# Designs tried in a protein design chat: VHH binders against q9ybd5. Part 2

Target 1, 159 residues: q9ybd5
Amino acid sequence: MEGEGLLVRKIRSGVVIDHIPPGRAFTMLKALGLLPPRGYRWRIAVVINAESSKLGRKDILKIEGYKPRQRDLEVLGIIAPGATFNVIEDYKVVEKVKLKLPEESQGVLRCPNPTCITRKEREKAVSKMVLVSQDPPAYRCVYCGTTVMGDEIHDLISP

## First folded at step 11 (VHH)

Design n3
Fold by OpenDDE, look of step 11:
Structure n3 (fold): chain B 159 residues (1-159), chain A 119 residues (1-119)
Amino acid sequence: as target 1 above (159 residues)
Amino acid sequence: EVQLVESGGGVVQPGGSLRLSCAASGFWFSEYAMSWVRQAPGKGPEWVSSIYSSGGRTLYADSVKGRFTISRDNSKNTLYLQMNSLRPEDTALYYCAKDFYSWERHDYSSQGTLVTVSS
């Protein structure tokens, strides 16, 4: 892990998300369900506007003791494609994943259209969004066709 | 604790206007989409409008399109609903809700604000 610009210590175990575009660290915490008060179950360090040779400025998120779920990579990939997800054990990176936009999102991105079949409680349809643009990112609901673009996609992430 | 406090309701004549406010606390307001829903007597909750976290995009039920305007001030943690050209069928208890979906679970943290449209 790079130490330049870090304002916090290394974590023994947990996850470190690096190369986050500025301003999206808290969006990530929201998506992971770690905003206060829920986040107090973990030790969380948020570094915003750190210097980055690659991006100019970046955010960093450290969550000590956090055990990642399978959906986390998808969620984080939606929020910050290109960021690096690191699993830390004994102060070492044991796994590194470059986050990316998923081609399809099932059950994670929910359709904002309340008339969509996936928004009907009595229906068993699970939300399904497909990537229709990389830059800017855009997802389209396979059921009703509603399309969401850019940072607004982040609002669709189910808790 | 999430708190949402609605205000601005009242009694108006048909064709009148009201502006509802929702004061939000206990969560990071600027990170969430917000919604207005209403419940008329004897009816279930009805979605009225939603606004994305940035405020750049809004959604409306067909029944209120062209008459209602949802907006937000993230610096004040406040959600608004401007209601124009009110109709008797708009009579309801109005609630604000966090994100696009939470209202579906009837998870309201407040008593709402009553809007009565009558001659």
Scores: ipSAE 0.805, ipTM 0.894, lowest interface PAE 0.5, mean pLDDT 92
Fold by ESMFold2, fold request of step 12:
Structure n3 (fold): chain B 159 residues (1-159), chain A 119 residues (1-119)
Amino acid sequence: as target 1 above (159 residues)
Amino acid sequence: EVQLVESGGGVVQPGGSLRLSCAASGFWFSEYAMSWVRQAPGKGPEWVSSIYSSGGRTLYADSVKGRFTISRDNSKNTLYLQMNSLRPEDTALYYCAKDFYSWERHDYSSQGTLVTVSS
């Protein structure tokens, strides 16, 4: 016995991210540069701690009118691997992608070590962080060897 | 608008202690790592310490390690720096910055709090 109706109405165009592990929706908005007040130029629906047959609980993001950028899948894959990224046009899903941890990140994850060579020459040497563990997620800087794992990785995303 | 308000500075003798506070508003404090930075007279900014958004891991410059402790209270939107065993070379304007990176570009909105360590 399923309940009636959608928790939030369908959007005409933009993105819907479903099956987000609970507690990650605002971190995803931050990573996209869409946390309020900066995100107030978009109509954003956030569902926190909804029921999920797959996860038990989940978060959902709907971002109306948002044009997805090429790097969005990398950014969001770092925060919520396994979530479903849907591109919506004319009320229909036109593209569906399962988010994954990228094997490497160049320019999206920045090394947190202030003495790393990539911090001294930010325009010349771009951070390169490589995935060294899937579970728990862990990335290592190829230049100085700094390794971060778990939720701490999310602090390394800089717009 | 992002606001960072530092307090707790003052004049102390060598070996003394001060606790700095940084009150944050206008952004989602609990979603960001935070840093303390200082600027001595006639010098550029010097990174002092950083703390991850969860408060679970901290980083320190070698010059302050073992003497300074960074902490945060996400329920109060407040960042702290406990400074012990102060030395004259710790004299500087201290300010807080959002994330690990923005202080390097002077992309910060805080005014700072002056710490003077002298006999």
Scores: ipSAE 0.509, ipTM 0.775, lowest interface PAE 1.7, mean pLDDT 85
Fold by OpenDDE, fold request of step 12:
Structure n3 (fold): chain B 159 residues (1-159), chain A 119 residues (1-119)
Amino acid sequence: as target 1 above (159 residues)
Amino acid sequence: EVQLVESGGGVVQPGGSLRLSCAASGFWFSEYAMSWVRQAPGKGPEWVSSIYSSGGRTLYADSVKGRFTISRDNSKNTLYLQMNSLRPEDTALYYCAKDFYSWERHDYSSQGTLVTVSS
């Protein structure tokens, strides 16, 4: 959390997501439903193109006062597998989670195929997509077989 | 507040072409997939096309595949629908919608743009 290129202060409580691949911080905010104006409920700092020994360049996301949900880890793992999710209390990291691609996504990733059974209101089928590739990431709908790869997966994240 | 303003509709003969535009504001346009939907008189809403946020991938309903082309200009916050070889059954009020799914809620923030195909 503390390193070269930090442009913002420490937060007392909330979450810090470190080692985000460059350009994905705003994608994360979108996925969490925290893009403006919704995000104004929290104090949010976005650092882009910070120096990173691991990645060369990275983004950092700080959300002060934010209480993470279990769903958030899945969403953030989809967007930035390998990034570090930190829970902050009293200016200290109290929990650290390495984000990862979920093997299965139910209700988070929605099938983009409008003819899919999961997109039919009458069927009440919950979207279910399974990880079929790690690199590049790829998810396949278990119902219709639609496969989405790479950054396009981010567009499937339900709000 | 999300605002979507459709334009470009009109009256054309069968086989004609139209290009619809959707001006988006009030949200981070480049971070969202976008969709076109239409509602014909006496019918429910019908999905027409979608485009991923990057613009690199597109989806089409079978009824319009090969005739319609969806595109976007993220620098202008604008979504487009090029409609060629128009048919009478394409007559409808056309709406643009945020992401792949929002149109299913039947909550349109705009009045749409009317496309009438008739001889």
Scores: ipSAE 0.833, ipTM 0.918, lowest interface PAE 0.5, mean pLDDT 92
Fold by ESMFold2, fold request of step 12:
Structure n3 (fold): chain B 159 residues (1-159), chain A 119 residues (1-119)
Amino acid sequence: as target 1 above (159 residues)
Amino acid sequence: EVQLVESGGGVVQPGGSLRLSCAASGFWFSEYAMSWVRQAPGKGPEWVSSIYSSGGRTLYADSVKGRFTISRDNSKNTLYLQMNSLRPEDTALYYCAKDFYSWERHDYSSQGTLVTVSS
């Protein structure tokens, strides 16, 4: 309903993420493994600091041809809770999900403590981080108790 | 392509100091945590220190805590390691790695910088 402030072509297939808090779009691309210098050919539109009736300002990502992975909702929910994740097929939204901080993360957030049991090759323990605060966001490793909060949580995601 | 170029190594007496640098290019340096890792002759890699992307928090191996200081300058895409009170057991090839985890996979493309501590 809002007039388009920036001209961005509608995508036939892929993913559109809307209502991203301003400043998070590139961190989301990093988490998806789509920041340069990746060798993949992707058509990506990044809209920074657009007007938003919900947020005042927002970022928007459009990623043409991207096939969403099951873990994408968890990854992006950690970076931009409250954003809207849209799957596009044949120019239509076929799935719409509101991103949220997962209560637990297994295999997405990795414990940064090099001595954690989850970092030892002989052990088969997968990193498990549990949400201990919503605002500011904070996660704690269930094995060694390491706690990370705020924007630094984003460093724990490796594509 | 990700490029990490270490410098600042050399030969120093016990108790001496060195400052290592790691020049980064080919990736969004300010979006990533960074680590220093060392490999002594005949040993596997040993994690030394890590720093969050913002530079706000740092982590150290017990063996270097209080003697080494990791830092970064995101405007110069450069990671540093200030090494004080050096000991012979600090002798190793030092290299930097992107994020907290990549050093474990042994997929480094850099040469590292050699630090030798000897009388």
Scores: ipSAE 0.494, ipTM 0.775, lowest interface PAE 1.7, mean pLDDT 85
Fold by OpenDDE, fold request of step 12:
Structure n3 (fold): chain B 159 residues (1-159), chain A 119 residues (1-119)
Amino acid sequence: as target 1 above (159 residues)
Amino acid sequence: EVQLVESGGGVVQPGGSLRLSCAASGFWFSEYAMSWVRQAPGKGPEWVSSIYSSGGRTLYADSVKGRFTISRDNSKNTLYLQMNSLRPEDTALYYCAKDFYSWERHDYSSQGTLVTVSS
């Protein structure tokens, strides 16, 4: 969880996201709704460009006191498939999840097409996007067919 | 606090051009898609255009395709809308909005910038 040269202490409780591709830590914070000022409810450490034997370099995110939601795994999986999500209690990892791209996203990824049925309030249709490519990642709206790929997908994550 | 300040509106003749700007502050601008929305007198808000956070992809309403160009400068926290070949029906108060979706709530935190197209 901590690489060589890191000066970040262990957290007693909360979450640690490791092996984040460089540059995506802030995207994660955004997706979790933890960018300032909202994030001030928690103690947050952001480590960028840490040394990584696996990736060369990586980001690390520590959020002390944070209680993860089920949605978080999906959101974080979209942003950083392959990263490791750790739940910490009493300075110990009590849960470890390898993040992955969800095959289907309902309600999390919203279609950017304003004419999509899911964007019409009167229709009460919930967004539904399906994974159509792993590399690069790509999701397609099942209603209107709008497809978004790569880092652009991150912009579709509902708050 | 999130702040969006639109500028660049004015009165132009049909066929004219305007360039709108939106100065953003109070949030991580580069992490959000941005949108332009307009509201004509007596009408509801109409989506005009959106741009992804990277600026590499854009979306347009059919009514403005080929005439309007949305762009952004993340280093300046500024969103732009180049409007060419303006028409009287483009007359509206133009708003800048955070992400693709926020405008749907009709919750505008800015005053907008007025564009009037008339002969």
Scores: ipSAE 0.830, ipTM 0.916, lowest interface PAE 0.5, mean pLDDT 92
Fold by ESMFold2, look of step 11:
Structure n3 (fold): chain B 159 residues (1-159), chain A 119 residues (1-119)
Amino acid sequence: as target 1 above (159 residues)
Amino acid sequence: EVQLVESGGGVVQPGGSLRLSCAASGFWFSEYAMSWVRQAPGKGPEWVSSIYSSGGRTLYADSVKGRFTISRDNSKNTLYLQMNSLRPEDTALYYCAKDFYSWERHDYSSQGTLVTVSS
């Protein structure tokens, strides 16, 4: 048992996100609002660069006690499409979702263009970003045409 | 504790240059886009420039395009604004802000750095 501290034991309840492409675990924590100091409310285990039979290498997140919100699946699908999102209750998977890029995002991805009508308080337009490419991932604002690709999309997730 | 500390302001002649710095601490700087915002006396906040978390893409207000350059060094948790060809209308208190959006909430907890462009 000595020297084997690399794996985190299974959790009784919460969320496990598996098959995360390497390097995305902290971006996912940010998107869930769980980076320190706020993330200190939950017990969080992060495994970086683990071996994966499917991916070669992967990241893993285990968040004990966390109750997922409906928007969490959309947010995480933007960051790590293809990853496996597991809801755990009593040591059992009660819901399992393969994360995917949403075809559109209303209110979750906010347009980075400060002059867009969705950024003006006087205008009551909610942001709408539409998927225009799967590989590389790309979204376009329906109002001003601003397009964002790749990992930069992650900066658009509303606070 | 989240902190943003601006520096590099001063008094400069029209046509001159200044380089502003913003030292960030208490948060995961490399995970966030960053912005520069300015506030002239008696005016509301004006967005100046933003940069994506990767440093790979930048945005500028029309009033500063071609004169100002935003950059970042994620290894030093530092954001920069190189200001060239300064004009009297650039006179303002300059702040840095986390992400593309926080400056709209008008929650500025830092002192900013004052830039005065005058003869």
Scores: ipSAE 0.462, ipTM 0.754, lowest interface PAE 2.1, mean pLDDT 85

## First folded at step 12 (VHH)

Design p8
Fold by OpenDDE, look of step 13:
Structure p8 (fold): chain B 159 residues (1-159), chain A 119 residues (1-119)
Amino acid sequence: as target 1 above (159 residues)
Amino acid sequence: EVQLVESGGGVVQPGGSLRLSCAASGFWFSEYAMSWVRQAPGKGPEWVSSIYSSGGRTMYADSVKGRFTISRDNSKNTLYLQMNSLRPEDTALYYCAKDFYSWEKHDRSSQGTLVTVSS
């Protein structure tokens, strides 16, 4: 598969994430736990600032051999709503998913407020944050009301 | 391997100032929020401050709000804590932690830096 302006070979199986906003490819890798050294388990191609007719510039992420988990779609949707998640099998796209912001995030986005009940070890309360704005994206903790907006949301993604 | 090395601690009089540094290595520093925590003898760890990865937003414990300032230099992989108007109750071992949460697990990858405030 040729990225616009750069040549990257097709992958036999794995995932291709296209139309990533510029600069968020590595954020995705971090969120997926695929930054080095762990990422060396897979063959990963990162294309940054590729030309895009739709976005002007975009990132592309190819991960050969990677099997997505259900959680991955939520995480990636948080990071890059509107990006396209492609599942590749035998060099063909077998599934396409348009990533989106989840209306509710349970256990994935953690409240940054250390006084929140979800941050108390003894309470065993699972983090729960709800989408309160699409643009810019914003999530609010249902327990303490802490609200996080924009790219700062990415820092809340639990490993 | 994640490494965090704190420095800048010392002995100061009440009302004095110190600037702590945390040198980070072994991970993509600019992609993670960072936190300062402290632990006084005989007490559990206490959250002090956190800063988002971009450095655009900061949070503080009520006990240090208005006196402490957290900052970061992603180009140097370094976290800072400017401490002004120090009080005896600020006496503790200070250490930095990756993200907002890791300090809760007592994962001390570092020795910390001792701050002593006494007359």
Scores: ipSAE 0.824, ipTM 0.913, lowest interface PAE 0.5, mean pLDDT 92
Fold by ESMFold2, look of step 12:
Order: C-alpha cells, then structure tokens, then sequence
Structure p8 (fold): chain B 159 residues (1-159), chain A 119 residues (1-119)
C-alpha cells in the first residue's frame, strides 16, 4: 500500500491529497489559505516524507470538513502536478482528480511585473498566464511577456 | 498577525548610502516574495523593488536600477534594501510589503522609515 509507513485517522468529509512531491505540503496549505491563523479552524493532518511506490517519497494532506472550490484544483495543480486530490463524503471517496498544470491561468497566477497593464487600476485587465513549458514548468504573461519558471511560479499565486 | 518593521532611514547628502532593514513576523517569511515601496511627499506609493521567496531573482524600478540592491535573509526573517548613489528625488517614506501585490491595496500595514536626501 502506498504511504503505508504512517497511518492517519480516516476523515468523514473533506479532502485528502496524496502523492504530493516531498516538501510541498506547506506550500499547499499556504495556497489554500489554511496556514495559521486560519488553519486553526480546520482539522488538518500532514504526513511529511512518507514512503511512496510512485515517487519514492511523498507528502500527504488530510483536511477534515474542507469544501473544495474549482480554484483549489488549479492552484494545487500548479504546486503539485501529478498529485491525487480526493474528495471524501461519509468516509468514502466521491471524487478523485489527478492534478495537472493548467494550460492557462486567469486570476489565479498574477503577473509579477508591476508595470504590466494587469497591475494598473485604470486598465482593469485580468491577469492571464499561459503554460509554455511542462518541464520545467513555465508560464508567460499574455500582456507583457514576463516568463516565470520552476518553483518561482508559486510566488505568483494571488491571495 | 503580520508585522513588518522598517529601520535604517535617516538624512544623507546626495551621493551617499543607506541600508534599510525590514523585520518580519507573524507569517512564513520564506514562503513569500517581498517588495520595497516608497512614498514621496504629496505623491502616491511607488514600487521600488521586489525579490522572490527564494532570493534567486529580483526586480527593480528603472529609477533605482543599478543603485539599489534588494536582498533577504530567510533565516533571520529580514528583508534589506541597500541604497547607493542617493539623489534628492529618492527622498521618501520607505516601507516593505508582503508578496508582489499587497502594497497596491494596504500601503499602511507598517510605519515605514524616512529617507531624506538633502544637502
């Protein structure tokens, strides 16, 4: 069994994210808005550096009572493409999604260039970043051409 | 509770140097990009410089490029701005902001540190 080294209580409802590349669990909690102080309102189990047949090592998140938004899948796909996102209801998986890098991100990734028209109040243009490479991951702003790759992309996830 | 405390401002003659510090607490500093912003008397806020969470890449306003250097020490939760070749037009209240974006909406999250360049 995957992740067999540490057993964590099953949750009645919420989200389980499995096969997270090791070291990404806290970045995911930040991106979901679940770090303290907000994180104290959720029952969260974090398994760090568990054994994985798929990855060698992995992180796992269990978040009881969390109701996922469509935005959450996009955000998490940017952080941990290939991870498994499981929706739990009444102790069973009711939806399972393999996370992937979105081809386009509108509103979630925001252009870091302060002179971009999407950063100017008067223009009111919504940020749009387009995937230009899978490996390493890279996104380019459609308005000013600013390109960001690798783990730096995580800094562009807007609160 | 996010807390940002700036220091290192003062009065300096044109051509001089100052090093600003921003002590951060109440959030996971190493997970966030950071920005320096300034506000001159009678003007709105002006972006100065930003740095990615890793410290590996930086951005500068054209008006300060080549003269100012942003840096960070994630082990000390501290952001820095080295300002060289200071000019009278650099006179402003300087403050730091979390991430690339929040300075646009919450410019008073900290008190700032005053830099005055005058002969």
Amino acid sequence: as target 1 above (159 residues)
Amino acid sequence: EVQLVESGGGVVQPGGSLRLSCAASGFWFSEYAMSWVRQAPGKGPEWVSSIYSSGGRTMYADSVKGRFTISRDNSKNTLYLQMNSLRPEDTALYYCAKDFYSWEKHDRSSQGTLVTVSS
Scores: ipSAE 0.560, ipTM 0.804, lowest interface PAE 1.4, mean pLDDT 86

